# VH-VL binders against N-acetylmuramate alpha-1-phosphate uridylyltransferase (murU), part 3

Target 1, 242 residues: N-acetylmuramate alpha-1-phosphate uridylyltransferase (murU), of Caulobacter vibrioides (q9a2m1)
Amino acid sequence: MSQAPKIAMVLAAGLGTRMRPLTNDRPKALVEVAGKALIDHMLDRLVAASVETAVVNVHYFADLVEAHLRAREAKGLAPRIVISDERVQALETGGGIKHALALLGEGPVFVANIDSIWIEHAGAAVDAVAAAWDPERMDVCLMLASTTESLGFHDTGDVFLSADGLVRFKDAGEIAPLVYVGVHICKPEITADGPDGPFSLLPLWKRLAADGRVCGVAPEGLWMHVGDPQAKLAAEARLAEA

## First folded at step 1 (VH-VL)

Design d4 (framework fv_diridavumab)
Fold by ESMFold2-Fast, scan of step 1:
Structure d4 (fold): chain C 242 residues (1-242), chain A 118 residues (1-118), chain B 111 residues (1-111)
Amino acid sequence: as target 1 above (242 residues)
Amino acid sequence: EVQLVESGAEVKKPGSSVKVSCKASGGTFSDYAISWVRQAPGQGPEWMGGIIPIFGTAKYAPKFQGRVTITADDFAGTVYMELSSLRSEDTAMYYCAREGDYYYMDVWGKGTTVTVSS
Amino acid sequence: QSVLTQPPSVSAAPGQKVTISCSGSSSNIGNNYVSWYQQLPGTAPKLLIYDNNKRPSGIPDRFSGSKSGTSATLGITGLQTGDEANYYCGTWDSSLSAYVVFGGGTKLTVL
C-alpha cells in the first residue's frame, strides 16, 4: 500500500562553486558523470520510483538548465518538467521549496539534490524511502547511508537513527553513523512560515526532529557525493565497476 | 565589499572544546563555500575543512577527521567551526575564508586567537 | 609537515625580480590549479594569484604565476619594500574527498 509521492522538487539552483573547471560554462546540474548529466541521473531515479512531475528550481545558468530539460522532454522522457524561476535571487533549499509551494500541489513530495549518485545493493533506494513514509507520524523522511558506504559526504556523519525510525541530529563533537544523501520526502508546507528570502532546510529539520517528526531509512548501497572534479572521477570509476 | 567577521579570542584548557563563528558583513554566504584554516605561531596555514551552506555539505582534512565539526546557520548567515579534545598544539589563529571555484580563498576573516593551556 | 615544498627564504634588492617555487606531486599540483597568498606580519593571508596565473582585481601585474608538471612558480618583478612578507602556495589533493593543502611558506626579505 504505497503512499509514494508523484511529484518531486529537484534542487538545481546551486552555484557549483567547487566544480570548476567543469562549471566554467555550465551549471553543476549539467556536469556529466559517465556520459550523463547529474540532473538526468537524479531524474531517472525519480522516474523509476513512479514520479510523474518534477518541479525544478533554476538560477545559475538558468537558461541552459531549462533548455536541457525541454530537450529531455522532447525525447519523450518522463517526468513532466515544471520550472520554478529563481533567476532574480537564489533562495537556498528551504526558500526554494517555499517559493515553489503553489507548483508542488497538496500532499507530500520527494525533494532531491542533483549531486548524489549511488549504486543499489538491495532493491530501489527511493522506493525504500516511500515505503517508510507515514504522514500520520512524520513531516520529513530522510534517505540515509552509513558513513562507511558514503563517499564524499560528511565523514563524521549527520544523524543517529532510533529503533523506531526517528532521527536525532548529532551534537557538536559527536561522530554519527549515518549521513543524509540528498533525497527525502516531506510535507512542503513546513517551509511556509520561513522567511521570504533565502534559507536552509537544516534548521527546520532540527526543530522537527526535536518534536519527533523526522524519520529516516538507510537502504543498502554505495552513495557518492559529486561535489568537486575529483569526486566526479571517483564516481565514474565506481560506476564502471558496477 | 564583503568582510568576514569572526568571534572573539578564546582561552581553553586541554581536553575542552572551542566553537568559533564566522559571519558575512556586506554580503551573504548563499553564493559561496566557506573554509576554516588555522595557523600556529611561526607556521604556515593548515586547512581544517569547509562547508557549502546552501547544500549543507561539509568535508574535513584527514588530520582533523573526528575532532572538527563545521556547520552553518543559513537563517543568520553564520558558519561555525567546533574543535574538540583540545591539545596545546591546537594553539593557533583560526581563520574563516570564502572559497572561489577551485579551492582558492579570496576573502579572509581577521582570525580568532585560540590559546590552549593549563 | 607541509605537503608542498617551498624554499624557506629568498631575498633581493628593490627593483629586482624574484621567483618563488612550489613543488608537489601528481595528486595535487600535477592535477589541479594553484593559488598564491601574501601574508604581511600580523595580518591574514591575501590572495595574489588563483587558477595558476590569474590575478584578482587590485593585484598589480608585477605579480605573476605559472605551473609546469608538478611545480608552480610565483614571479615578482620591480620588487618594492612593501613586498616583504611570507608567501604561500596552495592547491588541493585529488583524493575522493578532496582537501586543500598549502606550502610551508617562503619569507621574502627586501634588502
Scores: ipSAE 0.000, ipTM 0.409, lowest interface PAE 15.4, mean pLDDT 86

Design d5 (framework fv_diridavumab)
Fold by ESMFold2-Fast, scan of step 1:
Structure d5 (fold): chain C 242 residues (1-242), chain A 123 residues (1-123), chain B 111 residues (1-111)
Amino acid sequence: as target 1 above (242 residues)
Amino acid sequence: EVQLVESGAEVKKPGSSVKVSCKASGGTFSSYAISWVRQAPGQGPEWMGGIIPIFGTAKYAPKFQGRVTITADDFAGTVYMELSSLRSEDTAMYYCARSDYDFWSGYSYMDVWGKGTTVTVSS
Amino acid sequence: QSVLTQPPSVSAAPGQKVTISCSGSSSNIGNNYVSWYQQLPGTAPKLLIYDNNKRPSGIPDRFSGSKSGTSATLGITGLQTGDEANYYCGTWDSSLSAGVVFGGGTKLTVL
């Protein structure tokens, strides 16, 4: 019995405003860290977790993203790429998944942002998310990191994690020990009742967590959010030491 | 074409709370966020927070976190902003404004504004 | 008080041109789009410019915006008495205490 998804939704349609001036003439997905595009870092992690197909949404510099991904495939690199076209309008995280539902097939999928890079201390982090996934208990399983082992993420944290893996989002004024670091598994049909057009996954996750349907796992490692040019330089320095 | 209609002026005592409403007219809250922005006399605008009405999820500016609550009744097309423990420095015009929101990119520009609700805090 | 710095006032005669500056840092203007708002006395702010240099429908082309590094500029040509107002820049601040931030405002007097 395999609980690990073979399909990933890769969210590459963001404008990359926080990365300017690096994103003035390219999408954030193609910004290089240590000589490798952000999207390639994430795709390589997903391949290592046995992902066979990546559905990639495109908007900002969509033609450049598609050209890069086809060139990647031409080099013989997995995964197989399916483009979800958002050229008319960027649909955000929730809207992007809803728009891609017909391309994601049936069953759970990985969902990955392109701007998370990490150094592993104990095994493959994406595999840890797959190992934690239980479709009878979960609609969403988040990859989490300690606020003390994450750079460029929310330093007051995002969530608390119970002993049995349940996620609770923090209330206003609370400090939470864990942050979401850009990879999760979900049943993509949870977005089906979302609005038409752009919307965020975060409100949906909060509603599902209140019902006990959001779980998480915090693999050992150092997570780096490549959100701006300074964070890119910091990530490159840390990777050079690894 | 959407308009944002705010509730009427309020005069409140220090230590009380105020709840201001913002109703969409001629449009929908689908795919949009609503921000609350205040402006004290002679001062510039100050963002208090925002909400995605269809999901009820709010985000607050750090200065107001713990004292402001933003809620939505998406079936009625109305958003509320409640400010507690009122002080004289809370005397201001309170605006609701339509803004787009993205999980990673945050709030964008505000293209439709309510006419404002005057809140006066006096003994 | 305000995170973004604007000159408190500018003045010019009808038919002339003015520029209004807005200065920030890498966490706000440097990495994010800038918007500009006009506020006539007794009215709500009105969007003049979004995404650094774009005009909403109904805003005349004598209003323009630009951005360079951590600073943004609003340009107004062919000044009219009806342009006398306060002008505010705004942007997203991408620091960990993220939120919308505004400039302190510039009072334009048309003499």
Scores: ipSAE 0.000, ipTM 0.420, lowest interface PAE 12.0, mean pLDDT 85

Design d6 (framework fv_diridavumab)
Fold by ESMFold2-Fast, scan of step 1:
Structure d6 (fold): chain C 242 residues (1-242), chain A 122 residues (1-122), chain B 111 residues (1-111)
Amino acid sequence: as target 1 above (242 residues)
Amino acid sequence: EVQLVESGAEVKKPGSSVKVSCKASGGTFSSYAISWVRQAPGQGPEWMGGIIPILGTAKYAPKFQGRVTITADDFAGTVYMELSSLRSEDTAMYYCARDQEYSSSWYYMDVWGKGTTVTVSS
Amino acid sequence: QSVLTQPPSVSAAPGQKVTISCSGSSSNIGNNYVSWYQQLPGTAPKLLIYDNNKRPSGIPDRFSGSKSGTSATLGITGLQTGDEANYYCGTWDSSLSAYVVFGGGTKLTVL
């Protein structure tokens, strides 16, 4: 019965320090992979999943990010863009969502990092997350990939997934089979009780997972984290052969 | 091409409420943020708040928190601004204004209504 | 509430150039885009400049904007009698309870 979210939070306020020298004069969101900016790769995936509005937080080279998004819209491309301004201070993943709560409205939203690119082997990956979403059972639903089907993510993994879709975060010293690959659905109000200023979603996810409120889905495909210049070249090579 | 059509002038008693409407003509609100800006006689404009109709969420300036409510009817039709506990200082022109589809939310207003005069008198 | 500071009035003759300043702080002009609005007597404000220095379609190139640090400037060249109006700067204030803030206005008289 649940409708797929029509709104996405796109997290574009990162400094991109690991991408230097590519980010010395531009934000990570505008680094090109296969001739297309990272943010455009993600926005196109969200459009394919019927997202109508993207709330994009901006900090590092914020004016350049906004100019790019306005140029994109001037070409007639969806989604509609709403800017969440973090020019004064970057608020990290949790703080960025908390700051944007009034812009995100009531109800679940997609949340997307700009540095994940993938090749689909069976259907649309973002649609698979929407299909798995159940607000009666979940506060968060993570898009996951096998460590064997992901490049540039942690080889030690992040989570275990039960047969009924529940996520357990690994303990220190464990090796987990699945990694979080930068897209999820959440009830954004889970950040409302978070601290003021910058904070990460990860501690909040661990608390919710302990309560059985974090689920996940691992669509078939190859996921690539574009975290540094070498990863950019690797991603371009893989995209060229697809 | 889009025009913003505001409701007619209002004369209100202190302590009452006023609700002003703003409708799009020649377009829709679905892709835009809509702000409410007032201007007292001889004064500059003052932002009261705004709404993103497709999200259904409103944001208010601190001065108006608790007194102003901004709502949207159907995202393609009408946006409303209701101001309660009226006082003589609320006598002003009330404008609705639109941000462009590709503009930063709340940064600038490219299309303005002609304004609704609200007079608060005892 | 933060108020952006503008000179209350400026004057110049037809054909001349005038500049109107707008001063703020790091939480508003320093970190955000500035817009400028023209208001003729009895009319709603009209957007002249957005994103510090861009003109909407239909605004002549006689109008220009710039921003440096916590200050912005509106420039008008080739002044015409029809430019006599109030001019307002506006921006986003990113401090606690972020909101849109406008300058107090500058009355331009074309003598």
Scores: ipSAE 0.000, ipTM 0.413, lowest interface PAE 16.8, mean pLDDT 85

Design d7 (framework fv_diridavumab)
Fold by ESMFold2-Fast, scan of step 1:
Structure d7 (fold): chain C 242 residues (1-242), chain A 120 residues (1-120), chain B 111 residues (1-111)
Amino acid sequence: as target 1 above (242 residues)
Amino acid sequence: EVQLVESGAEVKKPGSSVKVSCKASGGTFSDYAISWVRQAPGQGPEWMGGIIPIFGTAKYAPKFQGRVTITADDFAGTVYMELSSLRSEDTAMYYCARVSGYDEYYMDVWGKGTTVTVSS
Amino acid sequence: QSVLTQPPSVSAAPGQKVTISCSGSSSNIGNDYVSWYQQLPGTAPKLLIYDNNKRPSGIPDRFSGSKSGTSATLGITGLQTGDEANYYCGTWDSSLSAGVVFGGGTKLTVL
């Protein structure tokens, strides 16, 4: 049986332009929600899922992100942090993983955005993704949420999910019931033949889904995308009520 | 270095929709957000919304919310703006513009503009 | 109507100085940086000033910006005929769910 990944890729190289004025003097990863930085919310979730090493790409305010993560390690907090340096140019989601391949090793990894926060209604959500992972069947396994149980994500949704756990990405003009909420497991080598420079994972996921290689799971919970200051305040209100 | 290349002029009937594209040439959208700004004849610029391609999120000005959709195609390096339920008042030049977010939210590279004329 | 208020026109002779004002509120100019854009007839706007007073590469030092409270100012010295254009201020407005707002524009005529 395949064990849960011990390594995560944490995508922290974003600009955070929609978070202004909060991102005028800090990267989005260091914006606080309920007194804790966005990156720390995600790292704590990954630690709870037994992740031992996080590879973090850095670009916007890279020195501040790196200093924060080293300070976190100095407090004795897991995971071990490895920096993937994109100071010269951000490489987007696919390019960021391709750039980090040597740091991610040979096995499947978690991949996490820093801007998703959630309230769990039944068990650990990241563990549910790990339990659904099957490398014989899939190259990617997405953490999904209902559009009605997710705030600040695409209200038109992203995907349909079959009874067998297979993902179909919606066509233009369709409304899908489920949205990708910023955590997945993948075989990082799927990016190896990607273009040089920046590229997104989304077109690669669509091709793999057409081949039946993308699966998903929708854990019970409330999911919040912290994309702007209003969404930050909304997330804080929801967390205080939990 | 980078320039933004917009699609050609459109003439549309009231009640139809229009989709304008903006393609990065000589660079990518990886470090930037892209805004759509329109300008009616003899008027000042009006911000419609923008998208941050690397985050996959779009935001719209309240005036256009419900009628405008902004999307990105990372493979093509292209951002789109679709405006529905067109009225004569939508006759304008439509610009895409690159947003610098490092120190301040400003638009440092502009496309040449796409004319959209709504006439019966 | 525009959220930021500019005079509709200003005029001066070549070699003279002009000042263009931009007035807002605490939700925009009062709490964020101001940019200025030059638009020549038939062209797209061009960034002239960012971060209240900084110039992009290629913009001559005769263009300057400043900000005080809820107002900003664009200064142009040594006017040239090629400066005849519309000028727009712009900023971020927190009351519009963090959206961009522009001034109504000032037409500069160089006689």
Scores: ipSAE 0.000, ipTM 0.424, lowest interface PAE 13.1, mean pLDDT 85

Design d8 (framework fv_diridavumab)
Fold by ESMFold2-Fast, scan of step 1:
Structure d8 (fold): chain C 242 residues (1-242), chain A 122 residues (1-122), chain B 111 residues (1-111)
Amino acid sequence: as target 1 above (242 residues)
Amino acid sequence: EVQLVESGAEVKKPGSSVKVSCKASGGTFSSYAISWVRQAPGQGPEWMGGIIPIFGTAKYAPKFQGRVTITADDFAGTVYMELSSLRSEDTAMYYCARGDTYEYTGDYMDVWGKGTTVTVSS
Amino acid sequence: QSVLTQPPSVSAAPGQKVTISCSGSSSNIGNNYVSWYQQLPGTAPKLLIYDNNKRPSGIPDRFSGSKSGTSATLGITGLQTGDEANYYCGTWDSSLSAYVVFGGGTKLTVL
């Protein structure tokens, strides 16, 4: 029922240290999988979901990321790119969104990592998140995948999902059936009261989940986390089979 | 392959400060996190803090916040750790180590310096 | 005490297998990757295992890692006298002041 977000926050300020030697001379966002940069894979998914503007945070090799995105725009490709500059200090997931608040406008946004790639088995996964979004009931809506249909994510999982779509984060020693796969919708103002400097979204999500304000959806597909050179090769092999 | 070369042993008086250096040899550490880890005799390693030289901004373990300062000279390929208000309990081996310390998911130190002995005595 | 709990010692004969446990909480092992380090007397620690179960180049496949819930295990098969050392686990702590934590160490004796 709710209008799908037209703006996305794309988190591209990571160092990519685990991708070395591939990231010795480029940021992780520009590492290619199947001939296309990781950031382009994610931007193309967001465009397919009708995103019109991407706010992209930059830190490591910021000039190269910016140049790539401007070259992408020069080819006539959507979305419109707005740079959120973190050259002085990388702010992590929560800090990056808080820093970008003025650029994200009012209303909910997509938030996307650049290192998640997937194969869809039933409809568009990002559209499924938009269809599940309800700002009266939730502050965050996570895209989730089964641990058995996700490669390179935590084997012990992250969350349980109720029949009503409510998320519960696992307790110590539990194995959860679902993992967060790098795309969600949120009200970005949830970060406004966060600490200055770098911080993670995870503690904030746990507090909101305790209040019943975090929901999720698990679209059918196979998700791949491209976190190191071996994972890149594995993802390319899987994409070739699709 | 990078080696981490630490400065020589230090003997300091209680209440003073010590500054240890760590220099990259055979490469650079601009794209890596550099951690400072100490080890008291007969005990396990204790992470003090770290820096990614490209950031210039350090992160510290709560126990050392306010007493430790970690800085980097990216151009020289050197990282420094200064520990103030020294006590006898600060007598330990101090290591610098390279790794993926600041990434939220994942942590490891793949290259270690030989260690610098710091002795705090009257 | 250390944030991560390891047994203080373990021993076995050459050719046998040992396992070394490392126990933590949801804020560290439960939500983060685990690494393992070997420290021979008079030397700096050496990385044996990273990302729960991966080996750096040059580490024999006799060394293996695993993680379940809030605990991790280092396995060593085909024990050799040169494996006598202290072994430490390490991981991130995802609490509000996130930082690296290590175990107190396990002394492996090969008799």
Scores: ipSAE 0.000, ipTM 0.459, lowest interface PAE 11.2, mean pLDDT 85

Design d9 (framework fv_diridavumab)
Fold by ESMFold2-Fast, scan of step 1:
Structure d9 (fold): chain C 242 residues (1-242), chain A 123 residues (1-123), chain B 111 residues (1-111)
Amino acid sequence: as target 1 above (242 residues)
Amino acid sequence: EVQLVESGAEVKKPGSSVKVSCKASGGTFSSYAISWVRQAPGQGPEWMGGIIPIFDTAKYAPKFQGRVTITADDFAGTVYMELSSLRSEDTAMYYCARDLYGSGSYDYYMDVWGKGTTVTVSS
Amino acid sequence: QSVLTQPPSVSAAPGQKVTISCSGSSSNIGNNYVSWYQQLPGTAPKLLIYDNNKRPSGIPDRFSGSKSGTSATLGITGLQTGDEANYYCGTWDYSLSAGVVFGGGTKLTVL
């Protein structure tokens, strides 16, 4: 119904603690999977979805992330990169977006983690999220995967999805069929009333979902969360089979 | 070193419109927003709105919503501000200013300013 | 009638220290970064402080900024006659009047 966002917020300010020793001398965003940095996997997916500008937050090894992205631009590769500087303090998902609000403009944006990799089985997954987006009815639209088609994500799932595309977050002790896989569209101004400093998007999403303002879509594919060295090896093995 | 060059002074009648231009000299608008700020004689600065040229996204202060239009020509490196339905109260110095997106949330600080364009509205 | 409140004037002698306050609310200073601008007669405003307490290149360390709660302060030490100017605080306001807001200004006289 609405046009796809041309701008993405790419969350690259994570400490990479669980990726050690791979992150002892580099940020998680620059860890390679199948010979390509994690951030480049995500940027290439966003470019395929017609994203023109990526706002990238940086913290851990910020100079290395920035140098990598400028080298990428020097090769003539899209998207255009704008750095959101969190060198002093990492602000987490919600804080990172709130910190970058002035850089994100007035429209909806894609928001992407750098540690999700996937194999598509039916069309472009990011395009499916754009096709589901409706700013009159929703503030957030999540890319979801079945717990049976996701590796390295929570086996107990995150959400239930109604026939109308509305998201309900599971209660403690419930098992949900779908997991959030690291890409969504949102109105970034939802973070404006968030606390100062670091905070997670999850409490905000739960509040908005209770108001019927969070949607989701589950494209066909296999999703892999690259959260630690073992998950990196597993992702590489699956990509080699494709 | 970037400088912002504004168009020349204007004298306008009430009810007319004025269009002021702001051109980057010695640099580009890449990774920056451009704000328009006015200052009436003897008063403090008042933000009218701004544009992020690379996104073609403009935002306006509520007081000016519906009367002001801010546009960008990325290729020419020029930003324009058009103010319609002019009143005597619109007599002011009009500045364009480059907004740096700093490390802060909603931190529209202005590091480079044009020298200002005088707009006089009189009958 | 500015959203941000500043004292209209402050006076001090050469070599002395002065502080200029800027008071707002949660929708502006309380949740956003503060900038400060110096305006000499007949000139455009000049950025003096950004991100609450950072100086652009070329601004001497005699100028400092701080923020606490819904208030911010600009400090000037070792006052010089060339510091006579109007000083304005600025920040973002995300209430119903979303946008950049400025203080009413403080005229600094060095006598």
Scores: ipSAE 0.000, ipTM 0.410, lowest interface PAE 17.0, mean pLDDT 85

Design i10 (framework fv_iscalimab)
Fold by ESMFold2-Fast, scan of step 1:
Structure i10 (fold): chain C 242 residues (1-242), chain A 119 residues (1-119), chain B 112 residues (1-112)
Amino acid sequence: as target 1 above (242 residues)
Amino acid sequence: QVQLVESGGGVVQPGRSLRLSCAASGFTFSSYGMHWVRQAPGKGLEWVAVIWYDGSNKYHADSVKGRFTISRDNSKITLYLQMNSLRTEDTAVYYCARDEWYGSAFDIWGQGTLVTVSS
Amino acid sequence: DIVMTQSPLSLTVTPGEPASISCRSSQSLLYSNGYNYLDWYLQKPGQSPQVLISLGSNRASGVPDRFSGSGSGTDFTLKISRVEAEDVGVYYCMQALQTPLTFGPGTKVDIR
């Protein structure tokens, strides 16, 4: 049985970045891939991993995102939705988690981007991260994919993974074999001492990795990043292949 | 504070190559598309190239297509413009600029770097 | 390519008086989402350009309320309700609907 966290932080406060023209009248979270909004793809995967509550941060088109999520709940769909309001200012990945600390409860949580879609061979890629999680050894556990088995991610990679599961972030100019695919488990309190306002998780992860506190797992499957209109079309084509 | 700083400009002979850099600070570089815009002495603004936030899509003006290549390194927080086969008409101040997808195409501009292609 | 034109190309204004600059595009800049992909930029002497207005009428952060943008489709106007000495420079309209992005020729605004 999976020992997966029951709570997820879903990062949906993004501006949509280069999805023009698709995001000019809607946020990236509500851009449809194969007839389903990006946020719904991620929420459905988290439900399959036994997530019961999703804390979703909102900023750009916050009212539309919130209305969509309430309509989803009205249809009887899990998970339970809690809104983390960033209407005044978008707080980025680290700031978003810090702002949501009171809503995330105590204990480890999943953290998920809304623009990562995947094809899971035999299912349960999210469960693989939960199976690897060990709070005595790690503060962060990243879901990773080979640069050769991911679409729409950087071909220069992000990290190296040791035989015992430790992550090393690549140096400037280095090429790494694995990319971070937008899903991880963490102790959300690692953000508590971060600055007020917007900040990224990456500098924090690099400091924790230097202390041997960041681990990773690379489950089987194809990962697709939907960051632009061409990537949306590519993802739809891949999903249609079944 | 949000800042863009160009470097790499100078005097070069026709037919030579030059690489411009634009160092970003004060914002999440990997979340924004970036442009190069140039201005010949005493003339107006001319768009040169754009690169998407993740480097996946690039577009170049016809006047520079095949000679100039825009690129970025998100880990180094730096934008580049590789300029090959330089011509006297490429003489200009080159600005890097940040693209805000909702708002303006150029919401933040650098100070510019002068490229002079001597005849 | 979308061609951008501006009128007038040069303007001399008495301080405190209004100024109006016209911009025309060879094709409609109104997209199906209801936005006009037209920006206005100001370049003060010896300085980098700075954004004034985006998406036809959205004033950029820190830009005084005396600046306003209006228009739709192919015809756009930038208005300065009361021109001040700090407003001297060259004003450019620019379309961001499609690549290549194209600027107008610029309108030089001077104080009398």
Scores: ipSAE 0.008, ipTM 0.409, lowest interface PAE 11.1, mean pLDDT 85

